# VH-VL binders against Protein LST7 (LST7), part 24

Target 1, 242 residues: Protein LST7 (LST7), of Saccharomyces cerevisiae (p53237)
Amino acid sequence: MSSTVISLAHFCDKHGPRIISVTQSAEKGTLGEELLVPDYPTESYCESCLLQFPEESTRSMRCFIEDVPFITTQYSSIRYQLLNSIIKRAFSEETMIYDNMPFIFFDDLRGLNLVIGFKLYDENARGNERRYCFILTVDSRSHDDSMKMLSEHWNFIIGGFDKMIAYIKNIHKSEFLGKNKTVENNLETLNNNAFIGSYLRANKSKFGRNLVSLTDDKFLFVRIHKWNSFLLHTVMNENKLP
Key: E = the ipSAE of ESMFold2; O = the ipSAE of ESMFold2 at other seeds; V2 = 0.75 times the mean of E and O plus 0.25 times the DockQ between their complexes.

## First folded at step 11 (VH-VL; framework fv_polzastobart)

Design j1 (from f5 with heavy chain D57R; at its last look DockQ between E and O 0.86; V2 from the best seeds 0.00; counts 0 for: pae O 3.1 > 2)
Fold by ESMFold2, look of step 11:
Structure j1 (fold): chain C 242 residues (1-242), chain A 119 residues (1-119), chain B 107 residues (1-107)
Amino acid sequence: as target 1 above (242 residues)
Amino acid sequence: QITLKESGPTLVKPTQTLTLTCTFSGFSLSTSGVSVSWIRQPPGKALEWLASIYWDRSKYNNPSLKSRLTVTKDTSKNQVVLTMTNMDPVDTATYYCARLEDYTYFDSWGQGTLVTVSS
Amino acid sequence: DIQMTQSPSSLSTSVGDRVTITCRASQGISSYLAWYQQKPGKAPKLLIYEASSLESGVASRFSGSGSGTDFTFTISSLQPEDVATYFCQQFYSYPRTFGQGTKLEIK
């Protein structure tokens, strides 16, 4: 079982800091069954907080790289309390600046954490923006060993997160521009009739939106899962000593 | 090397139940987004997707045939089984099993088996 | 169900000619479309995925383009071994659906 995980989290307008997904590895040659979560109904779940895969019946995703299983789930049943504490720290106004700059924190409780935050524009969010971060967590009680691992992989991890963030921002920009062209056409039509007041009031509505909706990419979390699995595999595989 | 092979009867009488087995190698049905799926092609006609089964036993059946189709798997034997009830001459087709990856498209196909439904 | 309308149903051209086949979806499917080649008596073979990405080991003369509802498949210079039927397939939703096919022949 790997002590290193990658999380995607956001600041929910309703719930505050929430984990969207966690990617973990299991022992080579196993299926990683201990990391899976059961399927569960999602009717009561917050739209913006939910991990969505293309097939509606699955709540876990598993892949294998060189016989090592990598599993992505909504929450880690093994590390739930730890990761919840980490995201609360990460989204504190004092510790994160949403300018794509990485930051690190460490303590005995939370281990070593590398965080990169990003924002997506959304007129349906408070402040017209939604806040996210990717977090690499090294859950080790050895500060020196954790820092050694991070320093050896720093540029690789940051570059990997930057590439995924750039991808998400780019496809969000494409979805946003397409939606704004439709709004521009509707505004022209509304200016020609008495519907303007109702339309403008609707534009101020606030509600949660999933990353899949914000990007119009139903395979987004599949891509994130595979990318995070690749990053973890590279980091864990290169840390081994004879 | 990924391989899939269909096996089962080639002649079936109307109203009988067809059972086809897909035996595969070179990949695991334990990976998310990977499916073994059944597709058929009547002679000279378009391909028609029938059913897909995934690692977590989740299943999708073509709605036009939903009550007639059952798909199951045996991971230890690397097999997926299609059962189709109440066969009719219109069901005469070549039946393929295929691998689907990442919830997307069919990247590997079996050779297919022609099933004729006739008295 | 998403209907895939493919045209032409058949065509006959000379070696070296450019071949274009179109596929139209009954609703928007983004770029979630694949193209297959099926030679007589054989299973389909994947050529193009996600509308425009070339599958590994497939000749570079094959290409695809389009998004939304309108897609094209192109062979830049027809070769004798390209005699086959070509199909599009959407993977936007279940049920997965295929075009009716385009039978390609050499004059």
Scores: ipSAE 0.452, ipTM 0.743, lowest interface PAE 2.7, mean pLDDT 84
Fold by ESMFold2 at other seeds, look of step 11:
Structure j1 (fold): chain C 242 residues (1-242), chain A 119 residues (1-119), chain B 107 residues (1-107)
Amino acid sequence: as target 1 above (242 residues)
Amino acid sequence: QITLKESGPTLVKPTQTLTLTCTFSGFSLSTSGVSVSWIRQPPGKALEWLASIYWDRSKYNNPSLKSRLTVTKDTSKNQVVLTMTNMDPVDTATYYCARLEDYTYFDSWGQGTLVTVSS
Amino acid sequence: DIQMTQSPSSLSTSVGDRVTITCRASQGISSYLAWYQQKPGKAPKLLIYEASSLESGVASRFSGSGSGTDFTFTISSLQPEDVATYFCQQFYSYPRTFGQGTKLEIK
């Protein structure tokens, strides 16, 4: 099992910070079955918080890169409390800037965490914004070793998160503009500046929305799983970096 | 290189049960979104999807045939087995197994096996 | 179930001609449509995925377009080896369904 994980989280209008997905690796040559989560009913789950896969009722996704299994789930059964603590810290950070600028925090409790936040405009959300972040967590007791690993992979990790965030923002823009041309020239500003000037709008249809709905991309979480697995595999394999 | 091959009887009597095996190589059913699926094509007619099975044993059967179809897998042998009960002459078709990737379309197909149902 | 309807059911054209085949879904399927080529006695071969993306190793004279319910498959300049039956298939939901096919012949 690797000490490094990637999480996607958001700030839910009703529930506060919540993990949407976590991607972890298991030992090379195994199936990673210890990382799988049991099925649970989704009917009572908040729509905006739910990890949603196309046409599967399972709550786990698995792939293999060079015989290393990578598992993506709604939560980590092994690191549940650690990761929940991490996202609470990440969203309580007063200086988080939802402009794709990374920030780092470290302590003995939560390890080393690299966070990149972003926003999506949504008139069905409080304040017309939904806030997200990707988090790389290195669950290691040695700050110096964790920082060394992070510094060696810095550009790769930041670039990787930036590419996925740009993908999400672009397909959200395409979906949004397909229904609302008036804001076309300002959407990038709305997504980036919503945290500065956001105000609650009276919207009769306030409700949670899944990232799949916001992007109209049924396969979004499959793409995120594969991308996060690639990022983790590359940082675990020192020979992959340019 | 990805390959799939269908095997089983080519002649079946009405009311009998058809069992077909798909043996594949070049990929594993241990990956999410990957399935081995069964599709049939009556002579001169359109393709009809029958069933799909995934790594986690999730299965989907064509609702028009649901009580007749069973799909199972043996990951250690790279095999998927289709069982179809109560065969009828209308079920005469070429039966294909195919790989589905990322929950989407069928990117690799076996060569197919013609199954004739007659007395 | 989502019905896929192809037009025409058959056509006969000359080498070098532009060929157009349409596929209509009974409900919106976004861009979740694939096109297959099937030569006599052979298994189908994937040509186009996600309505317009060309599968690797497929000739650039093949193309696809459309979204929602109406989709078009085009061969820009027909070649003798393109004689086949062409099918569309939706992957929006289960059951996966196919069009009835369009037989393409050279006159």
Scores: ipSAE 0.482, ipTM 0.761, lowest interface PAE 2.3, mean pLDDT 84
ESMFold2 (binder alone), look of step 11: mean pLDDT 92; pTM 0.931
ESMFold2, look of step 12: ipSAE 0.419; ipTM 0.724
ESMFold2 (binder alone), look of step 12: mean pLDDT 92; pTM 0.932
ESMFold2 at other seeds, look of step 12: ipSAE 0.380; ipTM 0.709

Design j2 (from i2 with heavy chain D57R S108Y; at its last look DockQ between E and O 0.74; V2 from the best seeds 0.00; counts 0 for: loop humanness VH .288 < .308, pae E 2.6 > 2)
Fold by ESMFold2, look of step 12:
Structure j2 (fold): chain C 242 residues (1-242), chain A 119 residues (1-119), chain B 107 residues (1-107)
Amino acid sequence: as target 1 above (242 residues)
Amino acid sequence: QITLKESGPTLVKPTQTLTLTCTFSGFSLLTSGVSVSWIRQPPGKALEWLASIYWDRSKYYNPSLKSRLTVTKDTSKNQVVLTMTNMDPVDTATYYCARLEDYTYFDYWGQGTLVTVSS
Amino acid sequence: DIQMTQSPSSLSTSVGDRVTITCRASQGISSYLAWYQQKPGKAPKLLIYEASSLESGVASRFSGSGSGTDFTFTISSLQPEDVATYFCQQFYSYPRTFGQGTKLEIK
């Protein structure tokens, strides 16, 4: 088990705060099989909450960096209660700013948590926005030791999250602008008031959308897995004690 | 260094079952998105994907051939085995195994083995 | 099944010429297309992934473009070692499917 994990979470219109993915490490030289999530049906899961893989049957991702396994799953079967408490606290913070500005909270129950939130525009979402955050969690009861680790790696951690968020925002912006251009062209071509009215009502429908759909990037969560694994490995490797 | 190599018979008779083994090194079939896949190429024709097997034993088959194909792996030997039943002369082709990474495209290929189906 | 159609089926040009090969998918595949080079008697070699990204170690004279259904592969200045058959392949869905190939020869 790793004492440090990286989570991606969102605020679901229907379900409130939900984990989308969690990246954890296992002991060097093992396969990390205790962190894998068994196959389970996803057909009834909320579309916006689902960790969506390129292949339908996959529910866990695993990679190895210097023989350390890194596992990404929808949720942690061994840390479920802790992580749910963390994301509920993160989304309830009055000063959370979805402008890539990090904030930190620490207590005896949840450990040290670095949170960076961001938003994506979507007219199919409540308030026309979908809200997300990345969370680095250090499961330690030593406030001073956890803060020392963060201070030593601050620029690296924040820079890594900023790069991931910038990628997501940029590719979403490209997909969004392309979609609206197509809709504009259709309205001009049809020039039918009845059809325009029906089409506009459909566009105002509220329903869940996955990050894969919002970015038109089928492999988005594979990229996030690899980025989070790299960040986590670097932080943990540089903090090894003699 | 990543390598893959196909082994098995080069001549089979009609109705026989073909068994090919892919032996690989330089990577593990323990990583998500990584597959060892089988692709064939009949003489002068396009490549045809046959089967893929992933780290969690998930398997995918070409629907047109699914009833004839079985893919398995032996992680301890770094081997993936393709079995194709009821061979016919139209199945004469070069058979490749290849690595697929991140659920995408084939970045490393074996040299291929020509399998001829004739009486 | 997504059908991949290449044009032309064969092409004979001179060293230094610009070579263009096209690939059309029977449905939209976003940018999920790869280009391979296959020299006689050898396995395919990956050149271009995700429609336009060069694989490591591939010469800069090779390029790719396109999205949706129409894709283009270009060799900016043909070299003698580029004699091969070139294939496109979609990785949008299973089954993975390939174009029929374009045989490139030097006059």
Scores: ipSAE 0.461, ipTM 0.750, lowest interface PAE 2.6, mean pLDDT 84
Fold by ESMFold2 at other seeds, look of step 12:
Structure j2 (fold): chain C 242 residues (1-242), chain A 119 residues (1-119), chain B 107 residues (1-107)
Amino acid sequence: as target 1 above (242 residues)
Amino acid sequence: QITLKESGPTLVKPTQTLTLTCTFSGFSLLTSGVSVSWIRQPPGKALEWLASIYWDRSKYYNPSLKSRLTVTKDTSKNQVVLTMTNMDPVDTATYYCARLEDYTYFDYWGQGTLVTVSS
Amino acid sequence: DIQMTQSPSSLSTSVGDRVTITCRASQGISSYLAWYQQKPGKAPKLLIYEASSLESGVASRFSGSGSGTDFTFTISSLQPEDVATYFCQQFYSYPRTFGQGTKLEIK
């Protein structure tokens, strides 16, 4: 009955905390079709909240590792309210300082959650930054079982999230610096008007941007899907070892 | 071991409809980003992509040929079928089916089948 | 449609020589380009993906470089078994398009 999932979420300037993607496994030997969401309306999603694949018609991703299906979707139709509650809690935590420092929380409602937050600079975002987190959720009715699973895989999961976050930050930094060389060059001259400039940018330039756009990587969510599937498979596979 | 094999007629007359079947093994059209695609190569000329089909029934066609092409699949038989209408001698080519991975490039190809269009 | 222009169309050179083939895209395609080898009478074989990454099992004498619109394929030391036609293919968007090919001969 228990399940383990990996989510990517962000704090949307317009919508607050939102899931961008959730990766889940299904039973070995099945196709995992109960987890697929191939046809759903996207008109209510803003650009920054949307899980974006290389081709616009794709809504879900599926891969198989040792006959175990792994599914990545924008949301889980089975656990939507639970996941929504988890990300609201994650982004409200004062200990989430968005510098790769993990934190955890647990209760009977939300299960055990390991969170690592990070930020990306974006002049089009409120406060010139966009906030994200990766979340491992162990949805078990037993606190002891969840903590045992997490403690046995702590370094592996943290290392896995850190590697993906470093990848995202590096390609974002490369693309930003390549397009905005004068920003680093002009930092000293902007200091005198920082308050008024920040105010005007916040009011004139706020709009959502997809993580694919921020990194200029059409395949970003394919990479995230495959990496999260690998992390989940390793945790689930090693947790079953005799 | 991943294999693809093209089958169908090797000679068609002008205006006829060509139907080619790609039978594949070693993988299934069940994984995201994986496609079975059709590419042709006229004798001594460049390769031309024709159509791609994915696990979720998404289909893509070469715009210059779209009105003449239909691609379908039968996942239970591991087959993808290309239909091309109103054949003309300029359509004489070797027709390949190939696997595309991660929405990218073609990593496995069939051996191809030469289709000659002549009266 | 993204046009891929490949140069040269044909190349004849000696065993041990360095071979360089270029491919130019009509618009920016980032690094979303692959290189294939097609031996006479055979289907194409993938050598290099994402402009510069070597496919598993491909000899280290093959390499690729470039980004944006200009790409280069290199054989560092030509071997007799490298007689083939080489071509590039963009996977930036549909329709997928190929270069015209470079026929490589030894003499």
Scores: ipSAE 0.447, ipTM 0.722, lowest interface PAE 2.6, mean pLDDT 83
ESMFold2, look of step 11: ipSAE 0.409; ipTM 0.689
ESMFold2 (binder alone), look of step 11: mean pLDDT 92; pTM 0.929
ESMFold2 at other seeds, look of step 11: ipSAE 0.404; ipTM 0.710
ESMFold2 (binder alone), look of step 12: mean pLDDT 92; pTM 0.932

## First folded at step 12 (VH-VL; framework fv_polzastobart)

Design q1 (from j2 with heavy chain S37G; at its last look DockQ between E and O 0.72; V2 from the best seeds 0.00; counts 0 for: pae E 4.3 > 2)
Fold by ESMFold2 at other seeds, look of step 12:
Structure q1 (fold): chain C 242 residues (1-242), chain A 119 residues (1-119), chain B 107 residues (1-107)
Amino acid sequence: as target 1 above (242 residues)
Amino acid sequence: QITLKESGPTLVKPTQTLTLTCTFSGFSLLTSGVSVGWIRQPPGKALEWLASIYWDRSKYYNPSLKSRLTVTKDTSKNQVVLTMTNMDPVDTATYYCARLEDYTYFDYWGQGTLVTVSS
Amino acid sequence: DIQMTQSPSSLSTSVGDRVTITCRASQGISSYLAWYQQKPGKAPKLLIYEASSLESGVASRFSGSGSGTDFTFTISSLQPEDVATYFCQQFYSYPRTFGQGTKLEIK
């Protein structure tokens, strides 16, 4: 079990702060089966909060890097309360500014947390935007040791999160422009934009949307899983934290 | 080095059940998105995907053949087994097993085994 | 099910010629398309993935392009060893489906 975890979370319009995915490592040489979560019906889950897999029925993803298992799940069955507390703190911070500027907080309860927030445009969301963040959590009692580890890997971690956020924003922008290309063509052929405005408002109800839908990328969470596993492995391997 | 090899009968009578084994090495079915799939190719015709199986025993079947197909795995032996019931002469084909990674395309293929269905 | 239609079904050209093969999907598949080469009596070999990305070890004369429903595979200068049947395959969804193939010959 590693003390370092990467989470993806969002602020749900209906449910507040919620974890979408958590990536954790297990001990080298094991299969990491203690981190897996069972299959469960997802009908009661909010669409925007749900971790979606492209083809598999399981609610867990697993990979191995140099004999170390990395597991990505909707929630951590063993760190559930801690991680929920962390995302509540992260989304309540007045200094989070959703422009990829990193924010750090530390206390004895939640450990050291590095947060990078970002936003995606969505006309079906309140305020026409959905708010997300990636969180690196170092659950250590030693503030000095945690800060030293983070300082040694700062550029790598920030760069890694920035790359994934840029990827998500780019493919979301591409999907959004594709849909609005059709709307823009219709607007160009109509005499009165007021009719189009009324038409668009009539079709814009507030509901949750999954990141897979927002990006039109069925493999999005597979990419996030593999990238977060790579980031965690690099941080742990170079730091040699047991 | 990643390898796959198909084994099983090369001649089957109509109505019999075909059982093919894919033995692979250089990878494992322990990783999400990795699967072994079965694809067939009748002589001179297009490739047809039959079935795929993943680490968590998730299985996908070609809908046109689903009632006739079963895919299973034995992780300890690095084997995937395809069974196809009620064989017919139209099922004569070369049968391949292949690796798929990240839920995508088939990057490594076995050499294939020709299965002839006739009296 | 997503149908994949290739054109042409066969093609006979000279060494050094530019070869173009098209593949059309019955619905949008983004860029989730692969191209395979199959020599007579052999298993298919992956050449192009995600519509345009060249697989490791594949010669640079092979290329692919397209997205959505219309895809193109190109050999910039045909070589004798390129005699084969070429297939496209979508990996957007299950069932995985293949084009019917394009048989490429020299002469």
Scores: ipSAE 0.441, ipTM 0.729, lowest interface PAE 2.5, mean pLDDT 84
Fold by ESMFold2, look of step 12:
Structure q1 (fold): chain C 242 residues (1-242), chain A 119 residues (1-119), chain B 107 residues (1-107)
Amino acid sequence: as target 1 above (242 residues)
Amino acid sequence: QITLKESGPTLVKPTQTLTLTCTFSGFSLLTSGVSVGWIRQPPGKALEWLASIYWDRSKYYNPSLKSRLTVTKDTSKNQVVLTMTNMDPVDTATYYCARLEDYTYFDYWGQGTLVTVSS
Amino acid sequence: DIQMTQSPSSLSTSVGDRVTITCRASQGISSYLAWYQQKPGKAPKLLIYEASSLESGVASRFSGSGSGTDFTFTISSLQPEDVATYFCQQFYSYPRTFGQGTKLEIK
């Protein structure tokens, strides 16, 4: 029973590594309701860590591709501790340089993980940057089988993550440049981002911000859900193991 | 592939309750962000959104008409039902049901059914 | 409620002409606006979503632009089959609201 999931995580300024969303599949022909977390209290979640859908009470997403349900939730009720261990290693890994360069790690406990990190500029974040990653996790006892699956889909998975990351970065950049049009008209100021960031950081309070706010796209997590569901469906459908 | 069809009475009297059924195929209300909405159009006038019901049974009503509207669904039959109480001649309109996906816009519409309110 | 105001309310022009219809929102709605075509006696048909994205299967002579409060719908070269009423609709918030429509006729 091989299980493949896609996670989005970030490094919270207050709490360190945190999962924002996990996309999983359920058995074809079922409704996948065991994975669905419809509505629950959020009082203890910081703003930057929340999975936020256009309807404020919604905490889970479901779609169907060829009768296979795909579920996106804030956390995995059956893999919570495993995923926490995975993101702690991902954000501490020396080779993650947040430039969309993928890296892999594998061990008996965490399975096979493909990680792509990225950053978004934010004056309200520590160091003026918020750090994120997408993680494909293959939870299989067979090292050879999981490596075979990953190698067969390497370019597809990386290309898929890169397209979503590029989308996020592009709409974030457009929103940032739109709000700071004067900066757009002075390339020396933009090229000296470290100086501008340092000066502004000294004068502004730090607080968390949701990806929805950073991109000004209230449908962002719906798009991420559908894209991750598509990626998972493709890799599972074309190279399904017994 | 995707179809919606409105059914119900075409003539009602003032003060009566209108009940319309939308029967659809090619999609499911089990998918997050998907809804079936009801929109009406009086002859020669603008479209007016009435109500929507979503995959998780969340319901949204036009505030101007909320006290008169009820929307329900039967997911097993692929049906959504609109009930509108206390009909008046000004409510004469073509009533459409339509699909909304991902909390966005209406991408598929039924053919519409003209409901005339007259004594 | 977000009011959507269209201009003009009607337009009569010749085949081949460029047609421009505007839609103004009473508050900022980002790019969350759709344009529909409605032929007489028929249901609306989605043409443009998210202000400027063309729905699949829709002719390339249709386009949209704008963000915030001011939006424009354009037919680059009017064809006989384009005789219809055109509506904008915001999907920024509930209630979903529509413009009053622009009736397009050929001279």
Scores: ipSAE 0.333, ipTM 0.704, lowest interface PAE 4.3, mean pLDDT 83
ESMFold2 (binder alone), look of step 12: mean pLDDT 92; pTM 0.935

